# Ledger of designs, part 41: VH-VL binders against q9h9l3

Target 1, 176 residues: q9h9l3
Amino acid sequence: PRKMVAIDCEMVGTGPKGHVSSLARCSIVNYNGDVLYDEYILPPCHIVDYRTRWSGIRKQHMVNATPFKIARGQILKILTGKIVVGHAIHNDFKALQYFHPKSLTRDTSHIPPLNRKADCPENATMSLKHLTKKLLNRDIQVGKSGHSSVEDAQATMELYKLVEVEWEEHLARNPP

## First folded at step 19 (VH-VL)

Design x48
Fold by ESMFold2, fold request of step 20:
Structure x48 (fold): chain C 176 residues (1-176), chain A 122 residues (1-122), chain B 107 residues (1-107)
Amino acid sequence: as target 1 above (176 residues)
Amino acid sequence: QVQLVESGGGVVQPGRSLRLDCKASGFTFSTYGMHWVRQAPGKGLEWVAVIRYDGRYTYYADSVKGRFTISRDNSKNTLFLQMNSLRAEDTAVYYCAKGTYRYDYTGYFDYWGQGTLVTVSS
Amino acid sequence: EIVLTQSPATLSLSPGERATLSCRASQSVDSYLAWYQQKPGQAPRLLIYDASERATGIPARFSGSGSGTDFTLTISSLEPEDFAVYYCQQAYNWPYTFGQGTKVEIK
């Protein structure tokens, strides 16, 4: 069986008025929740808005951050050939300027059996915070310090494990 | 109960080296940033260095940069400070301090050890 | 480097009185400021972080306020155990710095 990882990213605002979302942190965990990668990433453009209350990114983090091009290479090397789990994962791939094979992509924001376990409408887009509280009895994204991409990636993997057998069988019968 | 216990302090001559250890317990050491903070006798507090939970990021005060190395061994719940080329100005009580936030290395110091005295003289 | 200047250097008060300690930063530190208490021969203890949040186990008589460059620690009614040195610390930028301390002593 293929190896599985979970990914989560934090973005900051670049470009005019800080409206462009640029990658500033990426965390990748293995099936057991161990951290495989966790780097602060320096966008190639000037940061206009750190978005700290959500991203958790402050100017201190950028002092020794890995340049985007180098970080992207490191991240893609980890993702290649693996099943990649994320929550609203298209945003993470967009920030990475990358498209992972759909057959190897798992998005916990769009798994009907997971919503069913949470007593939510099966086709609703549920937040990671809500699913984690409901199904894992854990609070994430708490306080004013912003999100932790490590905690979020770990939660995402744990959520996927709740439906892994069922969903992998579904995908085998219904290849994307 | 969070505990931080420093060891390795003593009297050394200028130019010599010393290593401080900080043994941690009562929390998940491998998920928190750790700091060293020092206090010269009768003086205020001076931040020395930080290391992120996984050891990947460090930062040093200018006064120690190039001479001191912060490191950690998460399998032993131990923080280290290797102090080389010691000077009289490094004479201080050295405190091990736990960072406030998981999976980060910025912020404040919510738990402190008792400190270990380093005296650089002779 | 961000310089934190505390005032007064010494505050002489009696038990039961209100203590007001000031910390001024040389540039804005937003709300990234903490207050610590230190008694002789002891390690510092975190009182307040993020300018106004009480740390775990800190009595309600301690409160912090301010943002930007001007910050205040207030002890509403001094207890005998509150006579100590108090330090502010900014976490806005590297390197982290402390103020020089305010000694609160019994009159």
Scores: ipSAE 0.826, ipTM 0.919, lowest interface PAE 0.9, mean pLDDT 94
Fold by ESMFold2, fold request of step 20:
Structure x48 (fold): chain C 176 residues (1-176), chain A 122 residues (1-122), chain B 107 residues (1-107)
Amino acid sequence: as target 1 above (176 residues)
Amino acid sequence: QVQLVESGGGVVQPGRSLRLDCKASGFTFSTYGMHWVRQAPGKGLEWVAVIRYDGRYTYYADSVKGRFTISRDNSKNTLFLQMNSLRAEDTAVYYCAKGTYRYDYTGYFDYWGQGTLVTVSS
Amino acid sequence: EIVLTQSPATLSLSPGERATLSCRASQSVDSYLAWYQQKPGQAPRLLIYDASERATGIPARFSGSGSGTDFTLTISSLEPEDFAVYYCQQAYNWPYTFGQGTKVEIK
């Protein structure tokens, strides 16, 4: 069967007033939550706003960070041919300047059975933090230190596993 | 419950090498950054080096860069410091220190070992 | 590198008194500053991180304040176990640095 990975990214602000979101960290975990990739990534543009409260990224992380073009190549080699799980994953793909086949993409922010398990409206876009607390009894993204893309990717995979059988059968019956 | 136990200190001649070990327990070692911090007798604290939870990223103080190598073996919950080309000014108690944040290598040191003394003298 | 200068070098006080320790950075470190306590023959102990957050298990008599370049550790009422050396440490940029220490001793 086809291998499955989960991905999560952290973004920093580039461009005018720091409003453009650029990739600064990417973490990829396997089905069991083991880390396959976790790199700090240097955007090709000047960083205007590290957004550290949310991103967890500081200038220290950029000192030995991998340039975006190189990191992108490494990441895409890992993702190719795999089912990729993420939360609001279109943002991650946008930051990677990459399209992943829809049939191999799973987005925990848009899985009605998962929302149902959390007693949330099936068509609502729920935060990863909220779903993780409700369904896994774990706190992620706590404090002032920002998000951990490793923890977020691990949580995303665990959430998907809760609905994996049901959702994979649904997708088999309803090819994207 | 967190415990860090350093070993490998001793007396060595200048120019020689020494390896320090730090055995960790009471926490998930493989998810935290680890540091070495030293203190010369009667003196203040000096940060030496850091290694990220997976070993992928390291950074060194200028005073030891090129001579010291930080490494870890997560399967043995052990942190290492390989010290080459030792100098008299490297004489210090060496502390193993746990980073505060999971899956990061920046920040502060919430747990420390007892230290191991390294004396570099003819 | 970022130099942290602590003052005073020695603070002689009696139990029950308030201790005020200063740490001044050579450039802004935002709020990335910690305070450690070290008793003779022991390893340092984290007291305060992120300028003002108490570490786990640290008594409420310890408080930290400040941002930018000027930081203060306050011990509201000294206990016998508080007589030690105190160090500040910045985590703003590589390499991490410590202040030279303030010794709090019994008068």
Scores: ipSAE 0.826, ipTM 0.920, lowest interface PAE 0.9, mean pLDDT 94
Fold by OpenDDE, fold request of step 20:
Parts: C-alpha cells; sequence; structure tokens
Structure x48 (fold): chain C 176 residues (1-176), chain A 122 residues (1-122), chain B 107 residues (1-107)
C-alpha cells in the first residue's frame, strides 16, 4: 500500500536552439519523504540552455554528472513496480524517455479532489507551488536559484497523501 | 540562530595529520552543502572543499587534493576535514561555511564559523 | 581557475562618503558573484550574492552591480562599522575563488 515514490526532474535545453528538454537532475523520495535518489545527469547532447532560473541546474553540476543512460537505468530500477507520484509527471517521463504504467501513475496536477481541497476548480491545472502553499502552507521554488527537485518531490508526495485514500478508491472504481 | 563552531585546530609538524570538526546548529544541517574555507595569516580567503548534503558529491581545491578529505555526519550535525600530509603552506584559519541553497552544494557561503587556527611548523 | 582581481587594494575614505569597489573576473562568471565583508578577528560575512542580491540583514547602503566580468560593490554612505576588508567570490565554476580583497580604511 505504501510501495509509493515521488519523482521530480529538472531539465535543461539542448538542441540547436535549446528547445529540447533533456534530463539534468532527478530526485526520488519515498512515502516518508526520504531521498532515495538524487543525481545530476549529463545529457547526451551539448547543453545550450541550463534554464537555471527554473531548473536550478548550473554548469558546475555537470562536471561529474551521471551519464544519462546510466542514470536512466538507475532510476528505472527504482520506479519499476512502484506507484509513482509526480506533478505534471508526463514531462518527467518524457525527459526520462520512459513510460510508467498508467495504473501505477499518480499526477497531482490532475487530481480533482486535490484541487477542491485547495479551493480551486477541479478540472484546472494548478502549479505545484500554488498547491503546496495553499494546502501545506509551505513555500517552494522561491528566489532566483531555481527549483529543488528534492523539495518538489517531497511536496508532491505530501500533497498526494492528503487525498490518497479518496483518490485510490476512485481509481479502483475507475481504472485508467 | 545559525551557528557553526569549528574545533580541532592546533600546532602540528609538517607531514602530520589533523582533523577539524564543525558542529552545526540552527538549521537543517542534513539538507545543505557545507564548505571549508581557509585564510592564511594576513592573507586572503581560499576555498578548500565542498560536500553535498548527502556526502555523495565532493570537490577540492587543487592545493589540497589527495591530502584533505571532507566528510560529514548528518546524525551529529557535524562537518569534518581530515588533513593529511600537512605542509607549512596549510597554515591558516579554517572556516566552516554553510552553503546558501538547500539541497544544493553550489553557490555562496551565507554563514561562517569563527574559525580554528591550524599552524604547521617544525 | 577563474581569477578575480579587486581594485583598489586600499580605499581610504571618511564616514559618510561613497565607496566603490571593483572586482574583475578573468572570464565571464555571469551573475554568480558574491561580496563578503571581513573585520579584523572575525569571520567573513555575506553581503551580496548573485551580483546584486542583498543577503538577509544587510543594510540598504550596500549594493552590488555588474555581470560577466566586471562587478561593483557600492557603499552609498560609509558608516564607521563599514571599515573592513571586502572580498568578491565567484560561484560560476570549480574551484571557487576569491579576489585578493579591498581594504576600506578611515582616511
Amino acid sequence: as target 1 above (176 residues)
Amino acid sequence: QVQLVESGGGVVQPGRSLRLDCKASGFTFSTYGMHWVRQAPGKGLEWVAVIRYDGRYTYYADSVKGRFTISRDNSKNTLFLQMNSLRAEDTAVYYCAKGTYRYDYTGYFDYWGQGTLVTVSS
Amino acid sequence: EIVLTQSPATLSLSPGERATLSCRASQSVDSYLAWYQQKPGQAPRLLIYDASERATGIPARFSGSGSGTDFTLTISSLEPEDFAVYYCQQAYNWPYTFGQGTKVEIK
């Protein structure tokens, strides 16, 4: 029942114009918020835009970063068989070039009961920052230093825990 | 609130070893990168080493690579600097410094300890 | 390594005067530059980070500007407690490096 992890990834821009989102950091936490995985990842292509203001990724993080293929293998080993919780998690999976089973995926950006609890429209897509502030009274992603994938993953897990029982029951009745 | 207290400094002969400790309080130690910065008498500041919150990433200045080891015990809120093969030029006040950003080991040093003096002389 | 050169080496001023300190990097450090203040017998104190952001508790008379290779720390009106040594530090790449310092002394 608690074979659950939360994931958050940071991406940098690669390709000719930096429009390709490439995985540069991945953080995975368990149900209690303990960090299971947190690595900086070296994309296979040259980084054009670190997107530091948002990603928190800096050039110096890439000095001994884990190559993408290696990191991907490590991450997949952790995720396999788990319920994976994330916020707008399709972006993380895309960057990871991995598709987790839908039945084992929980996206906090698409959980109507969570939005309802936050006094938001149920079918709206709210930011992690907003939900975290509203429901956990905690500030994340503050300043200009960029995001912390660890903090974001932890917040995501905590948010999900608020609606876990209700949502799991809903999913049981309405399998994706 | 944030407090860093270095200890372990003293007078040692060249070639000897010394371990410095830094006790942290007033913040969640296990979530911040920590640094050592030293200052020779009457000289400027020199960055020595950094360690990430979980100890998985470390970097050193070239001047100490292979001789110094930065480590930490998060359960004790303590940062360490093991100094081996000490040289006269290692003589300095050694400061423990807190990294600025949570879950990051890059950036700046927003809080410093009082420093501990290491003197390497024959 | 990135070399930071501060100027002037010594700045002699009177209380109330404006102090302008320079830090030049051997290569671009973007905005990853900090300024520290150190008084005799004390540990350094962070003043400015990211070139222009004041650290918590730092008076408004301290300001930082610049990007790339040229940076400036300005003290709009010197207070008696501001006479100290000031260091710049780059956080662009390993190893982190400091400038050699500028001493602001009483004229």
Scores: ipSAE 0.929, ipTM 0.959, lowest interface PAE 0.5, mean pLDDT 96
Fold by OpenDDE, look of step 19:
Structure x48 (fold): chain C 176 residues (1-176), chain A 122 residues (1-122), chain B 107 residues (1-107)
Amino acid sequence: as target 1 above (176 residues)
Amino acid sequence: QVQLVESGGGVVQPGRSLRLDCKASGFTFSTYGMHWVRQAPGKGLEWVAVIRYDGRYTYYADSVKGRFTISRDNSKNTLFLQMNSLRAEDTAVYYCAKGTYRYDYTGYFDYWGQGTLVTVSS
Amino acid sequence: EIVLTQSPATLSLSPGERATLSCRASQSVDSYLAWYQQKPGQAPRLLIYDASERATGIPARFSGSGSGTDFTLTISSLEPEDFAVYYCQQAYNWPYTFGQGTKVEIK
């Protein structure tokens, strides 16, 4: 079977009024939750809003942050040819200015069997935090320190593993 | 319970080298940033260095930059401080301290070791 | 580097009294400020982080307030075990720095 990785990105606000979401951290884990990539990333534009409450990104993280272009190359190299699992992953890909093939993408925010398992409406978009708590009995994104993209990526992978067999069969019958 | 135990302190002459070890237990060591903080006799606290959970990022105080090296062995739950070109002003109790946030080397120090005394004198 | 100045240098009080300790930063540290307690011969202990959050196991009589450049640690009613040296620390930027400390001693 094709190798599988999970990705989670944190974004900060750039541009006028900080409305542009720019990649500031990216974490990638393998099927077992081992960290393959975890870097703070320097956006090409001035950071207006670190969005720390949500992103966990602080000014001091940017001191030795990897320039976006370099980081993007590193990340794409890892993702190429793999099944990529994420939560609301379109945001991550957008921040990366990259789009992974749909057939190789798994978005845990749009997997009806996963929602069903969590006693949620199948067509609803549930948060990673909620699903993780409900299905893994684990608290993530707690406190005021913001998110940890590593923890979020790990949680995302574990959630997907719960429905992997069923969902892969579904996708085989209904290729995107 | 979280426990940090420093070792390796002692008396050394100026210009010599010394390595400190910090053995960690009671938490997932490989997921936290670790710090060294020192305290000269009768003086206040001085931050020395930090290392990220995976060892990829390190920062140093200017007073030790180029002379001290922070490192870690996650397989042994051990933090290290290699101190070279020691000076009299490096005399202090050296504490290893646990970072507060998982997978983040920033923040504060929620747990400290008992410290190990390093005395640099001729 | 960001310089933290604590005041007063020494605070002489009796058990049961209210203690107010100040920490001033040379520039804004937002809310990235912590307070530590250190007793003689012991390692420091984290009391407050993020300016106002109590660390695990810290009694309710300890409270932190402030943002930007001016911060306060308050001990509502001093217990005998509270007489110690207190340090503030900023986590806003490298290098991390501490205040010079305030000694709370028994009157």
Scores: ipSAE 0.906, ipTM 0.952, lowest interface PAE 0.5, mean pLDDT 96

Design x48
Fold by OpenDDE, fold request of step 20:
Structure x48 (fold): chain C 176 residues (1-176), chain A 122 residues (1-122), chain B 107 residues (1-107)
Amino acid sequence: as target 1 above (176 residues)
Amino acid sequence: QVQLVESGGGVVQPGRSLRLDCKASGFTFSTYGMHWVRQAPGKGLEWVAVIRYDGRYTYYADSVKGRFTISRDNSKNTLFLQMNSLRAEDTAVYYCAKGTYRYDYTGYFDYWGQGTLVTVSS
Amino acid sequence: EIVLTQSPATLSLSPGERATLSCRASQSVDSYLAWYQQKPGQAPRLLIYDASERATGIPARFSGSGSGTDFTLTISSLEPEDFAVYYCQQAYNWPYTFGQGTKVEIK
């Protein structure tokens, strides 16, 4: 069977007004939730907004952060050939300046059976926090300290596992 | 309940080495950053070192850099501080302190052990 | 390193009085400032974090304020158990540093 990993990234603001979302942390976990990768990443451009309240990224995280080019290579090496699970994963891939094959991508923000299980509209975009609370009875992204990409990746994987069988069958019948 | 228990303190001569242990319980040790903070007798608090949950990130105070090594064994819920080339000014109660945030190594110290005394004396 | 200077060195007050402790940073630490209480023979206890957030189990009489370089810990009405040494700590940058402490003693 093909290996499956879950990914979650945190971004900071770069560019003249901090409107460019640049990768600042990336966490990857395996099917069991074990951390395979978790690094703080130094963007190629000056950080204007750490977005700490959301990203959890602080200036001190960047002191020995891995340069983006190096981190990207490490991450791509892990993702290559894998089924990659994420939540609103297009943002992560955009920050990585990488496009994973659609047939090997699973976005928990766009899985109707998952929303159905959570008593949400099937075509609505629900937050990871909401789905995690509803389906896993777990609180993530609590407080003002920002997100934990490790926790978010783990939650994402666990959510997907709830609908894995059904969704994989659906995808087999309806390839993207 | 969170519990941190330091051990390994004692009296040593200058130039010698000593290793401190901190046994953690009551929380998922492997998901928190851990710190060492020391306090010389009758003096204030001094941050010594931090280690991230997976040991991949460490930082040290300049006063101990190159001499002390912070490490951890998550399978044993134990934090370590290897102290080499000890000096008289290293004399202090050494506290093990839990980091505030999961999967981070920054922030504050929400739980402390009772400390272990290290005395460096000729 | 960022130097934190606490004032006053000693604060002599009676139970029921208001205590105001100051912590000044040599450079901005944003809101990454904590306060700890330490009683004789005991380990420090976290009181306030992020300048104004009370730690779990901390009584409402403790409050923190400030940002940038100037911070204040206030004890609205001192209880007998509040007489101790108080330390501020910055978590803005490595190395983390503490203030030299303020001793709140009974008058």
Scores: ipSAE 0.928, ipTM 0.959, lowest interface PAE 0.5, mean pLDDT 96
Fold by ESMFold2, fold request of step 20:
Structure x48 (fold): chain C 176 residues (1-176), chain A 122 residues (1-122), chain B 107 residues (1-107)
Amino acid sequence: as target 1 above (176 residues)
Amino acid sequence: QVQLVESGGGVVQPGRSLRLDCKASGFTFSTYGMHWVRQAPGKGLEWVAVIRYDGRYTYYADSVKGRFTISRDNSKNTLFLQMNSLRAEDTAVYYCAKGTYRYDYTGYFDYWGQGTLVTVSS
Amino acid sequence: EIVLTQSPATLSLSPGERATLSCRASQSVDSYLAWYQQKPGQAPRLLIYDASERATGIPARFSGSGSGTDFTLTISSLEPEDFAVYYCQQAYNWPYTFGQGTKVEIK
């Protein structure tokens, strides 16, 4: 049995006009939702926009944050060889400057059976908040304090579990 | 019903050490940041220190840096404050306080304990 | 560090009157400002957070407003149990700081 983890990242704005998304927090949970990693990460470039309304990141978090290069090494060691679950996970990998094998990647924003369970069009891209409310009867990303990457990673894992048997069988028959 | 119960206060001479405990119940202790806040007799409130839900991040007021250590044992729902090299100005009621947000250590203090008095005098 | 200055130092009012308490920050704290009530011999309790959000179980007569450097706590109609010292606290940056307090005395 291959180990499975869920990941969620929070990004801040760097670069010209704060348009570049740079990693500022990464949370990784195991199959049971236990936290394996949860660090604030200092981007290598100047932060132009903390994007706190969505990211939950404030300058306080950066005071003792782990430099990006070090954090990336820690994170990649955890991800290597594992099935990695995320929501719109390409954004997380882009922020990590990393490509995980497609055969070991699960993206809850692109799983047709999951959309079907939510009574949503199979080809629609549904938000994590919407799927979590509809299928788990839980509220995440509540209020104006920004997202919790731990809660989001936990929700992502629970959503995947709803379709895990069906989707793993599908992928076995249809290798990416 | 959130409860925080401090213990370990007492009278101690300058230069000595003291350890405070805070026992938590009524919430999932291991998902919230925890703080110490103190109040000298007849004076206002002073924030002392914070520790993140998992113990990996801490921050201290300048007045206590290098002398005090905040820690936690999530298996026992207990917050600690180790106070070394105590000074007369450390005399205060010490409150244990729960942070407002899950999986964070920034913010406000939505529940407080009853406090424990530490008196530092010759 | 960020200094919070509360005014007035003491506010003497009768039950049923409106109380207005001020907190001024030495620099902008955006909306990262809380208000606490402390009755004699008791621990503080959170009244307002994020400048204007009422904490769980706090009566509707308590309200907060303001942003940046100027903040106000309003008690619309004082009750006898509202005699206490009120503190503001900023959560904008380390270290967290409190104002010196406003004592509300009910005649």
Scores: ipSAE 0.830, ipTM 0.920, lowest interface PAE 0.8, mean pLDDT 93

